# Miniprotein binders against Glycine-N-acyltransferase-like protein 3 (Glyatl3): the designs that were tried, part 27

Target 1, 290 residues: Glycine-N-acyltransferase-like protein 3 (Glyatl3), of Mus musculus (Mouse) (e9q5l8)
Amino acid sequence: MLVLKCSTKLFILENMLKSHFPESLKVYGAVMNINRGNPFQKEVVLDSWPNFKVIITRREREAETDNLDHYTNAYAVFYKDIRAYQQLLEEHDVINWDQVFQIQGLQSELYAASKAVAKARLLDLDINLASFKAVHFSPVSSVPDHSFLTGPTPRLTYLSVSDADLLNRTWSRGGNQQCLRYLANLIACFPSVCVRDEKGNPVSWGITDQFATMCHGYTLPDHRRKGYSRLVALTLARKLQSRGFPSQGNVLDDNLASINLLKSVQAEFLPCRFHRLILTPAAFSRQAHL
Below, E stands for the ipSAE of ESMFold2; O stands for the ipSAE of OpenDDE; V2 stands for 0.75 times the mean of E and O plus 0.25 times the DockQ between their complexes.

## First folded at step 16 (miniprotein)

Design T4 (from S6d, 63 letters changed; at its last look DockQ between E and O 0.01; V2 from the best seeds 0.00; counts 0 for: pae E 15.4 > 1.5, placed apart)
Fold by ESMFold2, look of step 16:
Structure T4 (fold): chain B 290 residues (1-290), chain A 80 residues (1-80)
Amino acid sequence: as target 1 above (290 residues)
Amino acid sequence: SEPVKVYVVLKDPNGFEIRYIFYVKPEMSVREVLERIARWLGLDPSKFRLTFDGEPLPLDQPLSDLGIEPGAELRIERKE
């Protein structure tokens, strides 16, 4: 096990990860954010350097202060060899198993391998898998084209931390105090785009997360079919691309509206799926239900 | 032999064309590329072929011998 702390090696790693796209994209996004101020207090764990077979990004242990916050306490994984991934997790203290947490990545064996590790360690965990189409935006023109809007160009800006409550109430993953705090931190740390009405209220938006993933694109029902979702998505992609980020995202198979939007802006589907595991110790689940 | 980006188009079950990005090494044979793409897409490689500019690609030739440049758009489609 190696915790990679040297700034020079982390910069080298960022460049090395480009050779492993698309499968390395979530780890790549985390490493980019680590190298740009590390606002989410994350670190990189490897099996070896420079000839690694496994990379895991994780929160620094001193930053893990809420054992229920699986949004923030998330591990992104990339491996060249699934057995090396299993071995690293079995033989070393890489993962804090005493919390509700998330493992994510773009490789199909991730769920089965992580489940096997939990079994080998005799852990009593509930593991919830969600699987998504993975997408990447094509280069977006620096010259905006607003011809798709049904009316005048709206007030376009960014989210404020005070908007987190609205995002928490409208996100399919939201509605709890951990998510509220998480969303506030994402808004504070990472790029966002927001359409506001004349009173300044958010009506359409998109954010990015700790893995540089575009997420929570949403338009309030009364403001739909005006082109706002497309405007938000293209504007956020442009912002990310101008900063050198890959402008990538995830979409559920049954979210036809989002899939159609992505096709309309010529987004590109990756040859892999996004896998998100939420791991809950059984003691936490039983206690939470009582 | 740095991997190069290629695009691969597949018509999905609803009739929409989905454009995928793959990173492949120029020395890989068309057979190896087809098998990798099929693996990632959950397709049976024996039922599919790769085409470029409407022409089937020969399975036992490396991409480098076929004029497939970075950014080329390939199609993966069912055999008849």
Scores: ipSAE 0.000, ipTM 0.258, lowest interface PAE 15.4, mean pLDDT 88
Fold by OpenDDE base, look of step 16:
Structure T4 (fold): chain B 290 residues (1-290), chain A 80 residues (1-80)
Amino acid sequence: as target 1 above (290 residues)
Amino acid sequence: SEPVKVYVVLKDPNGFEIRYIFYVKPEMSVREVLERIARWLGLDPSKFRLTFDGEPLPLDQPLSDLGIEPGAELRIERKE
């Protein structure tokens, strides 16, 4: 195990990962954020340098941790060799197996390999797998036009940390204290877009996560079908692109509304899928659902 | 002193604002903070300034003397 701390090497790594798109995009987004102030306190773990076979991004050990917070306890993985990934995962202190956490990646063997290691270590874990379509936005050449909007002219802003409660109540993956804290951190650390009403209340928004992914977008029911979701998506994509980030997202296969939106803005559906594993130790199984 | 958390907002040429988190020591000069932030953001510190509450921060004063507290929001912007 090698923890890469050298700023020069981290910059080199960022460039190296570009040659491995699209499978490296999750790790790439994480590394970009690490190299730009590292507000989310992440680090890079490798098997070797400079010719690595596997790379894992993780929360720093020194960072504040909540054993029940799989949102923050998230690992991104890219591998050139699946066996090298398994070998690295088997090493001591690479993964914290005593907490609720998630592993993310854009490679299909990630689940089988992770499960095999967990079994070999005789760990009593529940592993929940979710698979998504992965998408990438083409470069947005101009500021999104507001002319297509119906109703009053919206105020485009960013989210405040004080808005985190509203997001937590409306996000399908939210509704708990861990998620509330996580969302507050995302708003504080990373780009967001928010449409506000005349009173300054959020009515539509989009956020990005520690992997530079557009991970959540929502419009309040009373404000739907006015074009806000399109405006938010395009504005957020442009905001990422202006800073050199890829504009990437994920969507469930059954989320037809979001798929249609993505098609309408000519988003590219990637050949690889996004895989998210949530691993829950047996000791936390009862608490993780609260 | 212990590092304190501050927010730094960068307005890009397209008018988008991005907020970053930095940890700084209160005894650091504005110059030191600017150079650090600019380095992380890939900016030339000589072309940028820090502002707080709409006012430019003097380069040679420590943050503590300027009322910069934990959770303060600074702006980094191009010099006119």
Scores: ipSAE 0.000, ipTM 0.247, lowest interface PAE 11.3, mean pLDDT 89
ESMFold2 (binder alone), look of step 16: mean pLDDT 89; pTM 0.865

Design T5 (from S6d with V9Y D12E E69T; at its last look DockQ between E and O 0.77; V2 from the best seeds 0.00; counts 0 for: pae E 5.6 > 1.5)
Fold by ESMFold2, look of step 16:
Structure T5 (fold): chain B 290 residues (1-290), chain A 80 residues (1-80)
Amino acid sequence: as target 1 above (290 residues)
Amino acid sequence: SEPVKVYVYLPEGIRYIFYVKPEMSVREVLEMIARWLGLDPSKFRLTFDGEPLPLDQPLSDLGIEPGATLRIERKESDEK
């Protein structure tokens, strides 16, 4: 096990990960954020350097202050060899198994391998798998084209931390105190785009997370069909691309509105799927309100 | 040889990127794509510029250059 602390090696790793796209994208996003101030207090774990077969990004243990906050306490995984992934987790304390947490990645064996490790370690936990289409935006012109709007260009801004309660109430993953704090931290730390009405209230938005994933693209029902979702998505993608980020996202197979938006901007669907595992120790399942 | 990027359109308008070797036959490419998409390859075909691609020819012999756009479509009925 190696915890990669050296800033020179972390910069080299950031560049090395590009040759492993698309499957390394979530780890790449985390490493980019680590190299840009590390606002989510994360670290990189490897099996070996420079000839790694496994990379895991994790939150520093000291930063894991809420055992129910699986949004913040999330691991991104990339492996060249699934056996090396399993071995790393079996032989070392890479994962804090005493919390509700996430494991995520773009490789299909992730669920089965993680479940096998949990079984080998005799852990009593529930694992909930969600699987998504993975998508990447083509290069977006640096010159905005707003011709698709049905009216004048609206006020484009970014989100404020005070907007987190609205995001928490409207996100399919939201509606709880952990998610509220998580969204506030995402807004404070990472790029966002927000359309506001004349009173300054958010009406359409998009954020990015600790893995540089574009997420929670949303338009309030009364403001739909004006082109705002497309405007937000393209503007956020442009922001990310101008900063060297890959402008990638995930979409559930049954989220037809989001799929239609992605088709309309000719986003590139990747030949991999996004897998998100939420792991809940049995002790938390008997006590927690989900 | 080194894999090259091709775009593949599904009937519902979703565009995928796939990386394929130019020496792969159309059959091999179709089977790879169909398996990944969960489709029965015996019921589908690949087209380029509106024309079905012959299954036993390598992509390199058919003018399929890097960045080419292909379409995966359900085969036509044999009955007419």
Scores: ipSAE 0.134, ipTM 0.629, lowest interface PAE 5.6, mean pLDDT 89
Fold by OpenDDE base, look of step 16:
Structure T5 (fold): chain B 290 residues (1-290), chain A 80 residues (1-80)
Amino acid sequence: as target 1 above (290 residues)
Amino acid sequence: SEPVKVYVYLPEGIRYIFYVKPEMSVREVLEMIARWLGLDPSKFRLTFDGEPLPLDQPLSDLGIEPGATLRIERKESDEK
């Protein structure tokens, strides 16, 4: 195990990961955030340097941790060799197996390999796998035209930490205290977009996560079909791109509304799928409302 | 050569991005797409500007440039 802390090497790594698109995009997003002030206190773990076979991004050990917060306890993985990934995962102190956590990546073997290591270590844990379509937005050349909007000109702003409760209540993955804290952190650390009503209340929004992914977007039911979701998505994508980030997102296969939206804006679908593993140790199975 | 980005449209209207080398044959590209999308390559063809691409020619010889849009279509069953 090697923890890469040198700023020069981290910058080189960012460039190296570009040659491994699209499978490296999740790790790439994390490394970009690490290289830009590291507001989410993450680090890079490798098997070797410079010719790495596997890279894992993780929360720093010195960072505050909640054993029940799998949102924050999230690892991104990219591997050139699946065996190298398994070998690194078997090493001590690479992954904290005593927490509820996530493993994320854009490679299909990630689940089988992670499960095999967990079994080999005789760990009693539940593994929940979710698979998504992965998307990338083309460069947005112009400010999104408001002409397609029906109704008054929306006030485009960013989210406040005080808005985190509303997000937590409306996000399908939310509804708990860990998610509330996580969302507050995302709002504080990373780009967001918010359409507000005349009273200043959020009516449509989008956020980005520690992997530079547009991980959540929502429009209140009473404000749907006005074009806000499109406006939010394009504005957020542009905001990422203006900072040199790729504009990436994920969508469930059954989320036809979002798929149609993505089609309408000519989003680029990646050939690889986004895989998210949530690993829950048996000790936490009763407490983790997943 | 360095990989170039191409767009591939499915019949369902989804645009995928693929990184391909200009020296790759249409067959190799089709097989790659099929592998990624879980399709049977024998049942599909690639088209450019509405014309079927020949399988055994490299993309570079067919005027396929970076950012080109390809379409994957089902082969017409000769069973008439």
Scores: ipSAE 0.378, ipTM 0.739, lowest interface PAE 1.0, mean pLDDT 91
ESMFold2 (binder alone), look of step 16: mean pLDDT 81; pTM 0.761

Design T6 (from S6d with D12E K21E M24W M32K; at its last look DockQ between E and O 0.01; V2 from the best seeds 0.00; counts 0 for: pae E 4.4 > 1.5, placed apart)
Fold by ESMFold2, look of step 16:
Structure T6 (fold): chain B 290 residues (1-290), chain A 80 residues (1-80)
Amino acid sequence: as target 1 above (290 residues)
Amino acid sequence: SEPVKVYVVLPEGIRYIFYVEPEWSVREVLEKIARWLGLDPSKFRLTFDGEPLPLDQPLSDLGIEPGAELRIERKESDEK
């Protein structure tokens, strides 16, 4: 097990990860953020250097202050060898299993391998799998084109931390205090785009998470069908691309509105799926529904 | 040889990227892509610029360069 702390090696790793797209994208986003101020207090764990077979990004242990905050305490995984992934997790304390947390990745064996590790370690936990289409934007023009709007160009800005409550109430993953704090931290740390009405209230937005993933694209029901979702998505993608980030995201198979939006902007669907595991020890599963 | 990026557009308009070996035959490419998409390769074909690609030829011999846009389409039934 190696924890990679050297800034020179971390920049080398950032470049190495590009050769493994799309499968390395979540780890790549985390490493980019580590190299750019490390606002989520993460670290990189691997089996060997420079010839790694497994790389995992995780929160630093002293930063894990809430065992119910699975949004923040998420692990991104990339492996060249699934058996090396299993061995690393079985033989070392890479993962803090005494919390509610996530494992995320773009490779199809992740769920089965993680479940097998949990069984081998005799852990009593529930693993909830969600699987998504993975997508990224083609390069967008630096010259904005707002002709698709049905009216005048709206006030376009970014989110404030005070907007986190609205995001928490409207996100399918939200509605609790851990998510509220998580969203406030995302807004404070990472790019966002927000359409506001004349009173300054958010009506359409999108954010970026700790893996540089575009997420929580939303338009209030009373403001739909005006082109705002498209404006937000293209503006956020342009903002990310201008800063050297992949403009990538995930979409559920049954989210037809988001899929249609992505088709309309000619987004590229990746030849992999995004897998999100939420792992809940039995003791915490009773508390999580309260 | 390095894999080449191609786009594959599904009938519903979803545009996927795939990385393929230029020396693979169209048959091999079709089988690998269709399997990943959950489609029966015997019922589908690949087209480029509106023309069906010949199954027994490698992509490199057919002018398929990096960034080429292919379509995957259902074969027509003789009973139509």
Scores: ipSAE 0.256, ipTM 0.686, lowest interface PAE 4.4, mean pLDDT 90
Fold by OpenDDE base, look of step 16:
Structure T6 (fold): chain B 290 residues (1-290), chain A 80 residues (1-80)
Amino acid sequence: as target 1 above (290 residues)
Amino acid sequence: SEPVKVYVVLPEGIRYIFYVEPEWSVREVLEKIARWLGLDPSKFRLTFDGEPLPLDQPLSDLGIEPGAELRIERKESDEK
């Protein structure tokens, strides 16, 4: 295991990962954020340098940790060799197996390999796998036109940390304190877009995560079908691109509305899928007598 | 009747174990689980095998056996 701390090497790594698109995009996004002030306190773990076979991005060990916060406790993985990934994962102190955490990547063998290592280590944990279509936005040449909007001209802004509660209450993956803190951190650290009403209240928004992914977008029910979701998506994509980031997202196969939206803005559906593992140790499997 | 062990998977993918009374309606189970999780029960539904469970029936009448995996899902999509 190598922890890559040298700024020059991290910059070189960022460039190296470009030659491995699209499978390296999650790790690439994380490394870009690391190289741009590292507001989310992440680090890069490798098997070797400069000719690495596997790369894992993780939260720094020195960072404040909540063992129940799998949103923050998230690892991104890219491998050139699946065996090298398994070998690195078997090393001591690469992964914290005593917390609820995520493994994310754009390679299909990630689940099987991770499960095999967990089994070999005799770990009692639950692994939940979710698979998504991965998408990339083409470069947005101009500011999105508001002419397609129905209704009053929206005020385009960014989210504030004070808006995190609203996001936590409306996001399907939210509703707990860990997610609230995570969302507040995302808003504080990374690009966001928010459409506000005349009173300044959020009515549509999009956020980016520690992997530079457009991970969530929502429009309040009373404000749907006005074109806000399209405006938010394009504005957020442009904002990422203006900073040199790829504009990437994920969508569930059954989310036809979002798929149609993505098609309408000519988003590219990648040949690889996004895989998210949530690993829950048995000790954290909460038992409740109701 | 003895409490029945069920697994409940959240939208984020975390699985919990709950002990429920067989005579409780799906509504009662949802409310109790949601309150324990700190969620608003009005915004969520319980599903089994991808199908929403009817609110006014007890779990015992729906073929929910010990060790069954349920899902708690938000009623409204958070996607575009």
Scores: ipSAE 0.063, ipTM 0.534, lowest interface PAE 2.2, mean pLDDT 90
ESMFold2 (binder alone), look of step 16: mean pLDDT 80; pTM 0.753

Design T8 (from S6d, 64 letters changed; at its last look DockQ between E and O 0.02; V2 from the best seeds 0.00; counts 0 for: pae O 12.5 > 1.5, placed apart)
Fold by OpenDDE base, look of step 16:
Structure T8 (fold): chain B 290 residues (1-290), chain A 80 residues (1-80)
Amino acid sequence: as target 1 above (290 residues)
Amino acid sequence: SEPVKVYVVLTEPDGITIRYIFYVKPEMSVREVLEMIARWMGLDPSKFRLTFDGEPLPLDQPLSDLGIEPGAELRIERKE
C-alpha cells in the first residue's frame, strides 16, 4: 500500500486518470477535489507508483469519523487489473472494515472482487449492491436559456448549510442524522445550485459530492414542470466545467423523470454503469438506517 | 407497467448476507423474475427459489397477485 501525498505526483495522477475515462471518472473526481484544497479530507491509496494497477480514494484516517456514516465513509475505486484490486483490498489498513462504508466505481467486477475479499476475511457483513446508469454532460457552451421558463425569472443562487435539513427530508437516501451532516458538508465544500422563491426559500436545487458527481437534484412538487430541474442541471454542469471538472451524474433505471430530463439536455449515457456497494458490519446492522 | 424496485437477499454459507436491488415489472411471473435474478447473480435458476416473508413464491403467478410491492424484500434460497 502506498499513500500518495506529494502534490506534484497527485497532479500527474489527475492527468493519468484522463486516459482511462470513463471507468476512472469517480476516482478522477475525487482526485480533482483532493488537488483543489482537499476540503473533504481525502487521500489516495495505490499499489505502486507511477505504474499503478489500482487506485482507491478514501477519507483520511485523521478526519473525524462516524461509524454509521457510509455517506462520508466512501471509497472510490479504479483498477487496471482486478487481481491487483483484490490484493490491495486484502492489505491491512486499506479499508476500515469496522465501519459502515461504501465502495463506488464504474467497473462491474468491483462487486465480485470486494465480495471475495470480505469472504476471505471471514467478516460478517451485509452488502447492499446498487447499479445505476452513469451519465456525462457535454460542455455547456451558453448560459442556460431561461426563455423556456414559465413565470417570474427565478433567482439562481447556491445552497446554504441551513438548507441541509430540507435536502435531507426530500432526498430518497436521506432522513437520518448522518445524511444531514453529510449534506451539510457537501454544501459547505462543493458546488451547488439553488432556485429560490420570492421569499428566499429553496424550490429547486442540485449538489455535488466528494467525487465531483451531481449526486442529487430535486424540485418541490408545487414547482415542477416549470423547467427548474433543467435549469439547475445545466447550471450546475456549467459550474463544474468552468472549474475544469467533468460533469457527471448517476440515475436509477426506474427514475423515468430524471432519465427524460437527462435526455432532454442531451446528456451522454456512458457504456459503463455506476456500482455502489454499501457494506454494513453485523455489529451495526440494527442501527444503520440503510 | 412501470418497473418497481425490489430487494433480493442471498445469504452465503459463510454468513455474509448480500442484498441486491432489482427492478421488476409487477406483471412478471415469479419464474421470470427468478430467472432474471439468477442469471444476473450467476446462479442456476433451477436450483433456487424465491421466498417472501418466509414462504415460497409460486412460479407461475405474477408478482402483482402475490402482494409484492415496491421495496419488498425477497430471498433467494437453494432448493432443498
Scores: ipSAE 0.000, ipTM 0.176, lowest interface PAE 12.5, mean pLDDT 90
Fold by ESMFold2, look of step 16:
Structure T8 (fold): chain B 290 residues (1-290), chain A 80 residues (1-80)
Amino acid sequence: as target 1 above (290 residues)
Amino acid sequence: SEPVKVYVVLTEPDGITIRYIFYVKPEMSVREVLEMIARWMGLDPSKFRLTFDGEPLPLDQPLSDLGIEPGAELRIERKE
């Protein structure tokens, strides 16, 4: 096990990860953010350097203050050898198993391997898998084209932390205290785009998470079919691309509106799927249901 | 040699057509490419074929011999 702390090696790693796209994208996003102020207090764990077979990004232990906050306490994984991944997790304290947390990655064996590790360690966990199409944006023109809007170009801005409550109420996985704090932290730390009405209320938005993933693209129902979702998505992608960040995201197979939006902007669907595991110790799961 | 990007178009069971990117080596046979793509998509390769410009590709030929250049758009579809 190696925790990679040297800033020179971390920048070398950031560049090395590009040769492993698309499968390394979530780890790459986390490493980019680590190298740019590390606002989510994360660190990189490897099996070896420079010839790693496994890389995992995780929260520093000191930052883990809420055992129920699986949004913040998320691990991104990339492996060249699935057995090395299993070995690293079995033989070392890479993962804090005494919390509710996520494991994320773009490789198909992740769920089965992680479940096998939990069983080998005799852990009583509930594991929830979600699987998504993975996408990234083609280069976005520096000259905005607003002709798809049905009306005047709206006021474009970014979200403020005070908007987190609205995001929490509208996100399909939101509506709880942990998610509220998580969304507030994402808004505070990472790029966002927001369309506001004349009173300054958010009506359409998109955010970026700790893995540099474009997420929670949403338009209020009464403001739909005006082109706002497309405007937000393209504006956020342009922001990310101009700063060298990947402009990547995920979409559920049954979210036809978002799939059609992505097709309309010629986003590229990647030859991999995004896998998100939410792991809950059984004691928390039984308690949380009450 | 270096893998090249191709697009592969599939109509999914829900009726939605998606254009996926794949990275393939030009020396790979059509059979090898079909099997790789079909396995990834969860399809039985024996029930599917690859087409280019509406024409089925011969299974035992490498892509490089068939005019398949970087950025080419292939379709994977069920045999009739």
Scores: ipSAE 0.118, ipTM 0.621, lowest interface PAE 6.3, mean pLDDT 89
ESMFold2 (binder alone), look of step 16: mean pLDDT 86; pTM 0.836

## First folded at step 17 (miniprotein)

Design P1 (from S6b with M32Y; at its last look DockQ between E and O 0.01; V2 from the best seeds 0.00; counts 0 for: pae O 13.6 > 1.5, placed apart)
Fold by ESMFold2, look of step 17:
Structure P1 (fold): chain B 290 residues (1-290), chain A 80 residues (1-80)
Amino acid sequence: as target 1 above (290 residues)
Amino acid sequence: SEPVKVYVVLPEGIRYIFYVKPEMSVREVLEYIARFLGLDPSKFRLTFDGEPLPLDQPLSDLGIEPGAELRIERKESDEK
């Protein structure tokens, strides 16, 4: 087990991960953010260097201050050998199993292997799996094209931390204190796009998470069908691309509105799926905010 | 050789990226794509520029360059 702390090696790792796209994208996003101020206080764990077979990003233990905050306490995984993944987790204290947390990755064995590790460690926990289409935006022109809007170009800004309550109330997994704090931190740390009405109230937006993934795109019902979702998505993708980020996203198979938006902007669907595991120990099952 | 990027468009219009080796036969490529998409490869075909691709030829023999856009389509029924 190695915890990779050297900034030179972390830079080298960031470049090495590019050769493993798309499967390495979640780890890549975390490593990019580690190398750019590390606002989510994460670290990299691997089996060996430089010839690793497994890499996991995790929160530094000093940063884990709320055992119910599975939004923030999320692990990203990439492996070249699934047996190495299982072995690393069985033989070492890589994961803090005494909290509600997530494991994320773009490889199909992730759920079965993680469940097998939990069983081998005799853990009493529930694992909730969600599986998504994975997507990447094509290069977006640096010259804005607003011809798809049905009316005047709206006031286009970014989110403020004070907007986090609105996002918390509109997100399907929101509505709790952990999620509110998480969203406020995402807004404070990472790029966002926000359409505001004439009074300055948010009406359409998108954010970026700790894995450099575009997420939580939303338009208020009374402001739909004006082209705002498309404007937000393209603007956020352009911001990310101009800063060297991969402009990636994830969408549930049944989210037809989002899939249709992605088709309309010529987004590229990837030959892998995104897997999100939410792991809840039995001791926490009554307090979990899934 | 190294895998190359191709696009594969589904009947519903979703455009996927796939990485395929140019020496792979069309049959091998179709089976790979179908396995990922959960499709029965015996019921589908790959086309390029509107033409069905011959199953037993490698992509490299068929003018399929990196970045090419293929379609995966349901085969026509032989039923009258």
Scores: ipSAE 0.592, ipTM 0.851, lowest interface PAE 1.6, mean pLDDT 91
Fold by OpenDDE base, look of step 17:
Structure P1 (fold): chain B 290 residues (1-290), chain A 80 residues (1-80)
Amino acid sequence: as target 1 above (290 residues)
Amino acid sequence: SEPVKVYVVLPEGIRYIFYVKPEMSVREVLEYIARFLGLDPSKFRLTFDGEPLPLDQPLSDLGIEPGAELRIERKESDEK
């Protein structure tokens, strides 16, 4: 195991990962954030340098941790060799197996390999797998206009940390204190877009996460079908692109509304799928919200 | 000295964490932050509690403590 701390090497790594798109996109997003002030206190773990076979991004050990917070306790993985991934995962102190955590990646073997290692280590873990369509936005040439909106001209802003409660209540994965803190951190650390009503209340929004992914977007029911979701998505994508980030997202296969939205904005559906594993040690199974 | 943690807030409200040495000048810190963020340091300034930080003074002399929140702002001359 190598922890890559050298800033020069981290910048080199960022460029190296571009040659492995799309499968490296999650790790790439994390590395980009590391290389831009590292607001989420992450680090890079490798098997070797410069010819790595596997890369894992993780929370720094010195960072404040909540053992129940799988949102924050998130690893992104990219591998050139699945065996190298398994070998690295078997090493001591690569993964904190004593927490609720998640592993994310854009490679299909990630689940089987992770499960095999957990079994080999005789760990009593629940592993929840979710698979998504992965999408990428083409470069947005112009600032999104309001011409397609059917309502009044929206006030387009960003989210405040004070808005985190609303997000926590409306996000399907929210509704707990860990998620509330996580969302507050995302709003504080990363780009967001928010359409507000005349009173300044959020009515539609989008956020990005520690992997530079557009991870959540929502429009209040009373404000749907006005084009706000499209405006939010395009504005957020442009905001990422203006900073040199790829604009990437994930969508569930059954989320037809979001799929249609993505098609309408000519988002590219990637050939690889997004895989998210949530691993829950037996000791935390009663307290964890998945 | 050991690096200390500071927060740097962009005009758009995004907050970043940086580790800086207290003995570093504001200029050095600005250049470091700007390079890291892909910004031209000549076009930006650092502020603390709404006041511009003097470029040639070390952070330690300016009351910048661990956990301090700095803001990076565009210089007024470039807004015209």
Scores: ipSAE 0.000, ipTM 0.194, lowest interface PAE 13.6, mean pLDDT 88
ESMFold2 (binder alone), look of step 17: mean pLDDT 82; pTM 0.773

